# VHH binders against WHI2-like protein P4H10.16c, part 31

Target 1, 295 residues: WHI2-like protein P4H10.16c, of Schizosaccharomyces pombe (q9p7d3)
Amino acid sequence: MSVITQAQEIPTVAANPDFNYEGDPIIIQLCDRDTVFELSRDQLLGLPESILMCLFPRGLLLDYEIQECQLTQRPLIFQTADFDPSLLQYILNYFQMAENRTANDEIALSPPPPSFPGKCGIILLKEDIEFFILPPISPTTNIAIEVSPNDLLKLKQRVAQRLLQQKKIFDCLHLENSTSEGSAEKNLVRMLCYSGFHEDDEWKRRIQEPHRACITSVTLTNLDFSADQGPVSDPEYFPVYHKLLLFWQKPARKCWWDSSTSITYNGIEFATWVRRVWTLELAVLGANTYETAAV
Short names: E, the ipSAE of ESMFold2; O, the ipSAE of OpenDDE; V2, 0.75 times the mean of E and O plus 0.25 times the DockQ between their complexes.

## First folded at step 20 (VHH; framework vhh_7aqx_2)

Design d2 (from c6 with F29Y S106K; at its last look DockQ between E and O 0.01; V2 from the best seeds 0.00; counts 0 for: pae E 2.02 > 2, placed apart)
Fold by OpenDDE, look of step 20:
Structure d2 (fold): chain B 295 residues (1-295), chain A 125 residues (1-125)
Amino acid sequence: as target 1 above (295 residues)
Amino acid sequence: QVQLQESGGGLVQAGGSLRLSCTTSGFTYKRYAFSWFRQAPGEEREFVGAISWSGDYTDYADSVKGRFTISRDNAKNTFYLQMNSLKTEDTAVYYCAARTFYVSGKTHPSEWDYWGQGTQVTVSS
């Protein structure tokens, strides 16, 4: 399985590049569960595509909606899909901070790579976990051990708690495995570490989804080119930066299963299957989002 | 067909260490639990320790607790019994065993489904 697959995804949030808002900044209210976020049009459009896809899985014609709201004198309120507000807040805050730093010329990538489209790069790494508990099958009855619904919920909660305690981003990649897959995973870690992550980095946000055996985690980091000072002699060094640029506005996904975790119920070992989906995306600040669509 | 094969047995002096290996084959199911048993001459086969398929759970007899450690290497389809601080009373034929799934407290030989042929461990004074 390719470590990272890029899907040609249609932009979820479409804006008219020719739409010139000469007036007061348009403020948009996003309703996400019980939380309302206020964003400018530019802030919304500046979010990673992968996040926009989460918020608006059916897409959003933003400028059309804005115009329609203006014509009908309706407030600019958009309902998002189910997304953890704390995650969104984290993301928004991070981008806001990055924007402020960029505005103050404090984070100027000096010197920016000639091919870098903006002043600041932000790497988004997101993990979506879905986990399953599998009771063992009795060899005598050929029937799976029965677990009460209540106990199953408790077990799920226990598994969730364990997963929530796994804070290190790269621990799940089992880098000690000498398999070809291990090599791909090692390369992924290497790439990410060269880009701004550290081997011991932790998820900045890791939450359990309500009423689901799912965990969502997000970490943002600034693109760091300084780590690229590896020995010029490593032929694998140059490809990392170029590879990262491929994630600009095109999130890459990796999906795999992990069955290495177990839990006990009444002294019996249960297997836990964990499906992990990683999303990797590069967001660029200061780049005209409309110019990038033309590339 | 499920097969278990012990290796690593031999003569060792009291206070010494020995590592036994059990190589497994023929398992179609990946979630087997494994155990070590031992049988001294004239005695019944006794539980030494067990390990779950994940390795997350281990159990040891009181007589070997703190001295013996069971581990597994899934890549090699092998699990191990590391025996430290060996005593003369540890002299026995050591058997590895397997069962379909791990259950805590399963210390009786009848509770295990598959067995190796055994390897002799002799601890001299």
Scores: ipSAE 0.282, ipTM 0.702, lowest interface PAE 1.0, mean pLDDT 84
Fold by ESMFold2, look of step 20:
Structure d2 (fold): chain B 295 residues (1-295), chain A 125 residues (1-125)
Amino acid sequence: as target 1 above (295 residues)
Amino acid sequence: QVQLQESGGGLVQAGGSLRLSCTTSGFTYKRYAFSWFRQAPGEEREFVGAISWSGDYTDYADSVKGRFTISRDNAKNTFYLQMNSLKTEDTAVYYCAARTFYVSGKTHPSEWDYWGQGTQVTVSS
């Protein structure tokens, strides 16, 4: 199991978010598998950095491409990396609805404190699963048992379905088996639950990738500034959102293996190994998107 | 805030043509995708077609493909549905709808965020 680390890399989409192009709005066409998205430069730049990394793993020099499009009359069309279009639509819709609310000065149920650098916070939590099925060693031959390709496909389908049915976000961490109050996993869950998550929350989107033993899950939620309520007179109180600001525009990853899922076929138990990668990022609306929060 | 208003509905004989208009206002961003839906009495709203802001991408329901054309005039904030070779089955209330970005293949009403009040189209035999 690894500790979540924060990236300090150059932004995936190279663009000046404060730059303003003269004339008509800049329209970008994305081809994501067989699905076409048409969105503005601002809509693309408003996506979380972790999502831009998924769409453009080699990076994108957006302002360069716009300038070249204007000079050569080349279409401003990009092929994304393999990312599920329903997940992209969920994320875009969430941010567009939040942006419209913010533009209309609509007050949130949990208004931000004066020290927060924007009008609202949005927490992105993403899980990437890759799973593997290992045949056991035969007690008769002392060699791994041979499984037909058709039976292996059936086993993979059963494992995928079981993993898809595990909808509760935090169950995979097995916190009830942890002996330490200070464990990284317990601290992560505590931080998220004080920030707008609930212990029994389910993934808002959870999908199996086509033709792969991979599952991707995404949840977006509003940062709830009232969830971490301390006594008014307690000077030691430290609001949890300050910790989340460390992830503003700086996604963090946690990678670990989980072997708690197994499958039985014809009386033989097959070990299953699940590699999980969590990505955590904070988005702040109504601020400079590329500014780092002061501590 | 965001407002859509249909016009141009009416009575037409089968085989005839009508042009519907949808006028938009309150859009702070000129990057909306638009669609037309229709609803016959006692039925749910049915997708007719969609167009991206640029006009480069269009979708049509199979039932209207080749007969109906969606177009837009962004300078006038107006979007059109040209209906040709009308059939009695095309009788419905027609609605225009919008969303803040275009996504291909989105035909369910829940995929669209803003709606007009509708205009009646009646096709007689």
Scores: ipSAE 0.525, ipTM 0.827, lowest interface PAE 2.0, mean pLDDT 82
ESMFold2 (binder alone), look of step 20: mean pLDDT 82; pTM 0.851

Design d3 (from y02 with F29Y S106K Y108H; at its last look DockQ between E and O 0.67; V2 from the best seeds 0.64)
Fold by OpenDDE, look of step 20:
Structure d3 (fold): chain B 295 residues (1-295), chain A 125 residues (1-125)
Amino acid sequence: as target 1 above (295 residues)
Amino acid sequence: QVQLQESGGGLVQAGGSLRLSCTTSGFTYRNYAMSWFRQAPGEEREFVGAISWSGDYTDYADSVKGRFTISRDNAKNTFYLQMNSLKTEDTAVYYCAARTFYVSGKTHPSEWDYWGQGTQVTVSS
C-alpha cells in the first residue's frame, strides 16, 4: 500500500508571467495523434499540470514559442505526446462547461472559503493502469507454462476488456480494504468524498491505450464541500480542505498493485497483476493565471 | 448576452445552391469555434461541419463533404455555410453553434455552448 506522494514538479508548460498579450487572444493549435485542437493560450495554461505533463513531457516554453511564431509569422502549432484525444476533449469540455457555469454564478462557492484562490475548483482524478499477465507454473516442471504470442495477446485483450468494464472509481480500493480504520486508502476516499466525489462514482472516461497493456481513466468533478456528510465533529474536515489546496497545480500520486484479477484460458488460470497510479490535482477557475504559473 | 443569428435559409431546388450566414454578437472574447448542425423533422440534430477560430481547420460530415463549405470572417463576426448540389435529404433546420475551442472531427451537440435559433432550408425535388 503506497501513500499519496506529492511531487513538486516544475511546470511543464512555462509561461512568462510578465508577458502581456494585448489584443486578440493567442490561438494555439495542438496536434494530438490524428486530432487537432485549437484553443487559446489561456485555455492551455488553465489545464491541469498533470495533463500538461502528459501532453508535453519534455516541457514547453510557451511564450517563447509564441514570440518566435509571431516573429516568423508561423502558425502556433504544437505536437503533443501520445495522449488519447478523447480524454483531452473530455477535459476541455468540462473546463469549458465549468467556466460557463462560473460566469453565470451557478457553481460559485457560496460562501467562498477565505483561502480559496478562485471562483470554482475542479478536481482531477486520473488513473493509469498497467497490467501484467503471469502464466502459471507447472507443478511438475516448476516452469512457467508457455503461451504463444497470439494467445497472450488475446489474454491481454480480455483483461483489458474486464478492466474497461470496471467503471466504479473506488471499487479497487475497497477490494483491498481489509485495512484498519485510518488507512491511507480510507483517508483518500474520505477526502475525495468530502470534496465532491461519491462512493459510487464512475470513471467518466476509461480507455485502453493503443498497443499497450494500459488503461487510462479520468474523472473531473467540481469541488464541493457541501457533499460532506460526515460527522460535524470530524476534526479532519478542515484539514481535508487544506490538503486539497495543496494539490493546486501540484498533482499528488499514489501507486499500488492489485492482484485481484485472474483469467482462465483453456482451463488454465492466469494471474493478473495490475499496477495502478492515481493522480489527484486541483484546478482553480478564476484564479489569476499568473499566480498559478508561479506556484 | 451572446447571440447567434442564422440567415439565408429558404426554398431551393435540388441541385441548387444556398449560402447560410451566422452572425455572432455579445462575445467577450473572439476565440470561438463555430459549427453548423441541422435537424430534420423527427430526426436528431446532426453535425454538418465546424470551423476553428482561425479558420485553419474545418471538418464536415460525410454526407455533406465535397458539397458544403464552411468559412468565416472574424472581422464581421460572421461565418458561412455554402451549400452546393443540394439534395432533398438536406432539408432541415440549420443551426449555428459556438464554443471556445476547436476539436477536429464530428462533435455532439452537447459539446457546444451557444446556439442560434435556426434557419429553415427546404430542398424540393
Scores: ipSAE 0.544, ipTM 0.827, lowest interface PAE 0.6, mean pLDDT 85
Fold by ESMFold2, look of step 20:
Structure d3 (fold): chain B 295 residues (1-295), chain A 125 residues (1-125)
Amino acid sequence: as target 1 above (295 residues)
Amino acid sequence: QVQLQESGGGLVQAGGSLRLSCTTSGFTYRNYAMSWFRQAPGEEREFVGAISWSGDYTDYADSVKGRFTISRDNAKNTFYLQMNSLKTEDTAVYYCAARTFYVSGKTHPSEWDYWGQGTQVTVSS
């Protein structure tokens, strides 16, 4: 798709699939802000690459650390980078429920075709917002209006509340104002709706980051193989899930600014600028190997 | 698939002790976390305490801290609540609960995915 850029990356968490850890599961303790998670190696490695990048931006040599822990009898504890624990819990719970469903061989809404490299697909869509507030220049003094630190805090809270109220995933793309049917934004929404999203979907999680002018939103959804209405008889038609396989463990990003936003506080108008970053990734459960898919 | 079963409830005098047990089966991973909740008649379930699979992390409600001890025997898939210095206010149905991974600070019942059927504890004066 024309709006999403694919990146080439070495896996953030390095693990050797040939290592065999017999006995009880390897237990890993993650400290994420004030919250502790206790996970198995498999639970950690099952997270989307884009989420592992958020937790360990400098990487993690997991099997080296496991072997060091076993050799030295020291605890296997890691401090993550600053990532909201409620989002991590949402993501972990989603994958645990999906893993249980596939392990019990329960019928999915749309079973995968034989060419799909696993038992089900999960689409991650994530939005990261940073917002900025500019005090206006006084026309009398030609100097920026001085605002107290407490008033700046209140202004940031009001801007954050406005942004949090934008719950519908696709509203921020301003598709109603597009003059082109083939715009990159319309093509992105079309692809996602053929993959299991709905035009009126709301973010499943939308969180203001503590003490920062940042909002993070995440939605996970099941890849719906039946949502694609492509022509059956066309041998050159490529079903949408083939396009999504390009993002399997290879997250893609879209970045843009909204420079026209403003807010009024105590009769004074402040320019409010919003930077949005979307991340799109496909996770595949029940894949045979650690290798990337061939489609 | 996942099964939790409490035992050890009964009638006890104030100041006495009881030990509850919870036996688990059917988990895919052995890193599940366990908790105890209790529910008095006409009240909502309230958190009593939790323990991670490793045992490195425990948490207790303030009302039971120092009197109740949570432990587990992972080889037996059994989780325990030792209740000492019992008060009439401890009278409730006690439930064990579980989740497939430990997360600290989770005291609301909706944060726990698997539940036993409960065992009655009655503390008389």
Scores: ipSAE 0.717, ipTM 0.892, lowest interface PAE 0.7, mean pLDDT 83
ESMFold2 (binder alone), look of step 20: mean pLDDT 83; pTM 0.861

Design d4 (from c6 with S106K; at its last look DockQ between E and O 0.63; V2 from the best seeds 0.66)
Fold by OpenDDE, look of step 20:
Structure d4 (fold): chain B 295 residues (1-295), chain A 125 residues (1-125)
Amino acid sequence: as target 1 above (295 residues)
Amino acid sequence: QVQLQESGGGLVQAGGSLRLSCTTSGFTFKRYAFSWFRQAPGEEREFVGAISWSGDYTDYADSVKGRFTISRDNAKNTFYLQMNSLKTEDTAVYYCAARTFYVSGKTHPSEWDYWGQGTQVTVSS
């Protein structure tokens, strides 16, 4: 049974709440692989914590750096960790879109829950896959069949391609095989569907990590309580809402193993094992980032 | 209300030069990255170039690289497309666009928030 754990970590990107930057927006340059991003301080701080952790695994004293750069009159440039730029771009685009819609009152929660700290909630769901190929054991020698590095690479590529073609978010949970209505997986899907996902939703971005047997996928959706088509009398509805609020800038993680499809290469069948890590986080637009510490 | 307005378009002979301007209003100019797109008749709108907030970064389509230059003037809330060595293939309606962040490389039109109405550029042989 995969356990959903909440990792309450100290914010990776630390800002000083006392820093009041009046005037021109602070422009931050991010170098992510060969891609350059320019965004505002607020935009950076508005990113999901889980993403910030990916970008800055060692942490970032943002306001300190800003101050230093101002004093030295140098540009504010940060090198990020290895993160796929297309994912970051997707995230930034989505947030931008959401902000624009919010500004136009198009996405305003109506009626907003009294306890909701912002005008718009965005749910981040991220999947990190690490897959392993297991060679079969020779029945004669009782030893695993040796695979050449070149063949292994080909196999990995094949598996990666298959995984990339798996676009549906919830397919991996094999809900059809679960006889327990109260399974963790079913509850997770229920929660997400109550929140704005649909059972047939697909990953908006799914990429292979370079030179690794890893697939990273991300999808963002707006928080939508109207997605709950269940009976209004469902006692789990309110709890779901509260659970989501707990994910505000506090990503939850779920890790589990599943067997992926076997692959056949040169007449030999290889088993493939997949480790999946899901990260769930709620981001709120229009909320003062400083108020998040109080929740 | 956010407004972007292109100007400077017109008829020019091949080998000539034009300078397009995009004047903006209704938002904080300094907070936006800007881009130029163009659309020829029967064609999709294509990326011409973009400029970052700081102006430190610019990107251009391969077809215009070395010939076109994008710049911005924060004091005038205007950014520009300097087009040199114009070719007949450069004939299109040119659009300026804005968004709140910059990413290096080519971008898709759907990634930009605000658009101008466009200005016609015609390059004659």
Scores: ipSAE 0.722, ipTM 0.900, lowest interface PAE 0.5, mean pLDDT 86
Fold by ESMFold2, look of step 20:
Structure d4 (fold): chain B 295 residues (1-295), chain A 125 residues (1-125)
Amino acid sequence: as target 1 above (295 residues)
Amino acid sequence: QVQLQESGGGLVQAGGSLRLSCTTSGFTFKRYAFSWFRQAPGEEREFVGAISWSGDYTDYADSVKGRFTISRDNAKNTFYLQMNSLKTEDTAVYYCAARTFYVSGKTHPSEWDYWGQGTQVTVSS
């Protein structure tokens, strides 16, 4: 049960991208768990929409808050939702490196064609895993077997370790066993591999959340335009980046349950279930964000 | 294009004070965080302290807390390290460094993107 969902929602952070504040640069301070980030308004607004949704699931009225700060001298300090700070730093570092290269007019590995609406494309692929351990039902009592809290913790640690060892991005889709050539999973992987991914790629960041049975993985990569230089004589030829532009500031999500597995602990076999959510988003650097923010 | 230049190093007696400066140029309109590191002969670079662009957040290594103070003057594109109660153990080449945004708790040299050439500080007994 793989479902691709793309919601028509208003931007998570409400701000006029063309608004220019007079005076000193706007400083925004984010508290993410025990880590403080200090960002400019442009650095915050440049994050992918899917990441802003993780940081501010209730939204943020940024321009309103800035105006209140200027009138009342109230600090621009915001508590984010529970998002791993190392992942946020990885994402911010990636975008700052890319912005620095485009600002310095450094040569791109795969320069965009003139029809691309910006100087650089960045693909965000994110996986959220939630896993569950189900005690077996006793055939004599029809009641789930009792498991101590300490034993449950050890079981969760073993399951998490197995999932963390699955470092290859695409292995969870089991494409080699698919009987359908046009399956949604095969089409997704084919699109990504034409766009800058490789079939054997590993997650660049993969981390177990400290207080949940959850694993979050993120990879950012540059959009590779080399596959989009095919022969135009083919009437069915369609440059791959056109498909990816559908996700520009409009993340798509696929949610599915992984196949059932089991784990044995103290002679008892426990079923494990894994729910996966993939998020795909395209960021475009060097484009006019005004034309894409009006939804 | 981005440049960091340390100044103010030299020879000072133990118990004395010294103020280092780092001038910056070639930055775009980003809010850079700044730090000081030091490296004694035969040792790895050691974190000294960091300051956010706003100045609201500072970090210090335990070995320098209470003796060293980081400050900045954004109008002059300069940030400073005021070193008081100097010890012979403070003898090192001091480097200023920058990154494109502040993150608390980042003490490893690989976390910092731009570096100066260093200035020698020698503390004599």
Scores: ipSAE 0.615, ipTM 0.854, lowest interface PAE 1.4, mean pLDDT 81
ESMFold2 (binder alone), look of step 20: mean pLDDT 82; pTM 0.853

Design d5 (from u01 with S106K Y108H; at its last read DockQ between E and O 0.89; V2 from the best seeds 0.80)
Fold by ESMFold2, look of step 21:
Structure d5 (fold): chain B 295 residues (1-295), chain A 125 residues (1-125)
Amino acid sequence: as target 1 above (295 residues)
Amino acid sequence: QVQLQESGGGLVQAGGSLRLSCTTSGFTFSRYAFSWFRQAPGEEREFVGAISWSGDYTDYADSVKGRFTISRDNAKNTFYLQMNSLKTEDTAVYYCAARTFYVSGKTHPSEYDYWGQGTQVTVSS
C-alpha cells in the first residue's frame, strides 16, 4: 500500500519567534562531510523542512545555540548528518537567486495573486532510492545462487547506472499502472503540472552516493500561477496554490518498495528491489505575519 | 544598488607581484562571501579563490595555490587578491564576485549574484 501521507510535526530546527533581528547577524558554520557552509539564521530557517530533517535528524535548538554563541563570542559550528553537500549547494543557490530576484523586484510574467502569503513559491521534489540485488533461487538446489564479491560489485554498478538513467521525476510513481480513477498520486501529479511541472520533467540533480547503494534526486522550481489566474472575487475560483500551501513546511511523503527493475548477468536474471521515498514540499519566500503578500 | 569595483590591475613582468582590490558599495560588506575569478580571451571564467563570510576559510584553484593570497578588510569594505610569482598564464581579466552564503571549495560563476567590471592583469615574459 503505497499512500502519500503528510503529518504535522514539531519543526526540525527550533527557533525562538522573539529572537531579535536588530543586532549583527550571527554566522552559522555547517560542516557537511568535508564541505563547510556559512549561512545566516534566516537562510538556515528558510530551507525546506524535508531538507532540515536530512541535515539535523535529531533536531536543533537553533536560537538557544545562538544565544550561547553570543555570550561566548565563539563561532556557531554544527556537524550535519550525512547529506550530499552538492545537493545542499544546489538548494542554497536556488533560494539565494530567488531571494535576490524578489528583493530587486524582478518578477515573472505570472506574479502571485494578493492572497498568496509571500512573494514567491518554490516547489521541492525529492527522491531517495536504496537498492538491493537479490540472487534467484536455483531450481536444482532450491537455495540462492552464489555470486562472487567482484560480480556483485559489477552488478551493483550496472543497476546504479540504469537507475540514474531513469531521470523522469514522475515515472517512479507508475501512474500508467494505476487502475484507480481517484488515485491520490494521479491527482497530485496533475496539480503539480498546473503549477510549474511538465509530465516529462527530469530531475535537476540526481546523484549516486559513492559508498552506498543509494541515489538521491532533487528538483526545485518556481510555483507558476498562470493556470490559476482568474477573478479573485469569483466564488467558483479555487486556485491550485491553495492546495499546495498545505505542504508549506509540512512535506508530503510516499515510501514504497519497487521491483520493476531487473538485470541479467551471465544468463541469470536478478531481481532488483528498490526502496523509494518521494517527497513534496512548498517553500514560500517573503512570507510575513503582518503584511499582505506582494502582487 | 549593489556595486563591486576592481582596481590594481596592470602590466607586470613574470615573477613579479601585483595586488588587486575590490571595493563594495550598496550592501553590508560583512554579510557576503567573496571570490575572484579570471577570464582569458575566448575562455570561460575560471575560479581563482574565495574567502568566507567570517574570513575563517579561504579556497584557491590549484594553479594559484602558494602564489596568491586572498584577504578581506571589513573596516574598509575591501576584498584583496595578493598575486606573487606571476606567470604569463596568469594574464586575464580578473573579476570580483559576491554571494550571500559561503561553500568551501571551487565554485562556478553561475553561483554568484554580484560581479565587478573586471581589471586587466598582463604578465609579460
Scores: ipSAE 0.713, ipTM 0.882, lowest interface PAE 0.6, mean pLDDT 81
Fold by OpenDDE, fold request of step 22:
Structure d5 (fold): chain B 295 residues (1-295), chain A 125 residues (1-125)
Amino acid sequence: as target 1 above (295 residues)
Amino acid sequence: QVQLQESGGGLVQAGGSLRLSCTTSGFTFSRYAFSWFRQAPGEEREFVGAISWSGDYTDYADSVKGRFTISRDNAKNTFYLQMNSLKTEDTAVYYCAARTFYVSGKTHPSEYDYWGQGTQVTVSS
């Protein structure tokens, strides 16, 4: 399993934090495939960076566009890149509800410690799968078994369905097979479970990309400060939420390959290679999103 | 406190028309998208329609498409459901709902935190 890497990137959506728009908020319209979203500037900027990167891979100068839009007093329309609208809806809805709860002081079960920069933390975990089917070599001809394009599509669909049925987030890490308690995978799971995830958690959204051997999955969870089972009495203990703060608007990625999946075609087993990319990011509500540069 | 209040419900004959209003308070009206839902006895609450922030987009359930129209009046902090060509099947308690973003298409009640108390619409044969 590859090491989690974090890329220091310029924010995908550039905006001036000091911009105060007078009057009614500017409506931003996002056209994502056949779905239209309307949201505010703040809502857009409040999205996880990893999601913004998906929506706007070329970046967006939001304030510049807004300035132009103010002249017309009409909604600002953006075309997003190819991103499943149901995922975006899930994310927006989750954030909306979290914001509402925060505003109503309903997040009382696990109040953030004073050292936490906001009122609420939301952890985003995303998985991007790309899978490949490899025909075996015929022992008779020493040539790869020929599969028609149509049959190959069917095989891909079968593999996709199997992957879609794998709903548990952590099953793919095969923790039972890990001989070392200190494996990167175990540490990752521990970190997440100490932050609000559970070992048996499932992907809240898991979708196949259209006409692609790709599956995208997303789960959001609130940061639970009480979930940290570390030795609190140890003054040297570094709380898990501090670690997660490193991922505040700075998504971390982990990539690995899984070859444990196979498919049968005409009685012959085909190998399937699955590339998994996990993205982990922390969103903080009630904090100045632009202050992350200082952490 | 966010408040939504439905009005305009009542008894109407099949083929008739009715206009429901949802009056809102406690929040900036222009910053919300609005939806109508309805719930018949013994049935789940179902999506009727929605209107975007801008008002440029509206969505309707297939069962009401062409008969119902949603509009909004920002100056009055009110949005409406114009119901024409009413059918007995339209009998339900109608609820208005609000959220802070718009997404096109059918939405689920679980996606809304803010609701009205509902207004009864009864369509007689």
Scores: ipSAE 0.838, ipTM 0.945, lowest interface PAE 0.4, mean pLDDT 89
ESMFold2, look of step 20: ipSAE 0.687; ipTM 0.871
ESMFold2 (binder alone), look of step 20: mean pLDDT 82; pTM 0.847
OpenDDE, look of step 20: ipSAE 0.814; ipTM 0.940
ESMFold2 (binder alone), look of step 21: mean pLDDT 82; pTM 0.844
OpenDDE, look of step 21: ipSAE 0.825; ipTM 0.943
ESMFold2, fold request of step 22: ipSAE 0.683, 0.697, 0.676; ipTM 0.877, 0.884, 0.875
ESMFold2 (binder alone), fold request of step 22: mean pLDDT 81, 82, 81; pTM 0.840, 0.842, 0.837
OpenDDE, fold request of step 22: ipSAE 0.031, 0.833; ipTM 0.438, 0.940
ESMFold2, last read: ipSAE 0.599, 0.690, 0.686; ipTM 0.837, 0.877, 0.874
ESMFold2 (binder alone), last read: mean pLDDT 82, 81, 81; pTM 0.842, 0.835, 0.838
OpenDDE, last read: ipSAE 0.048, 0.824, 0.837; ipTM 0.555, 0.940, 0.940

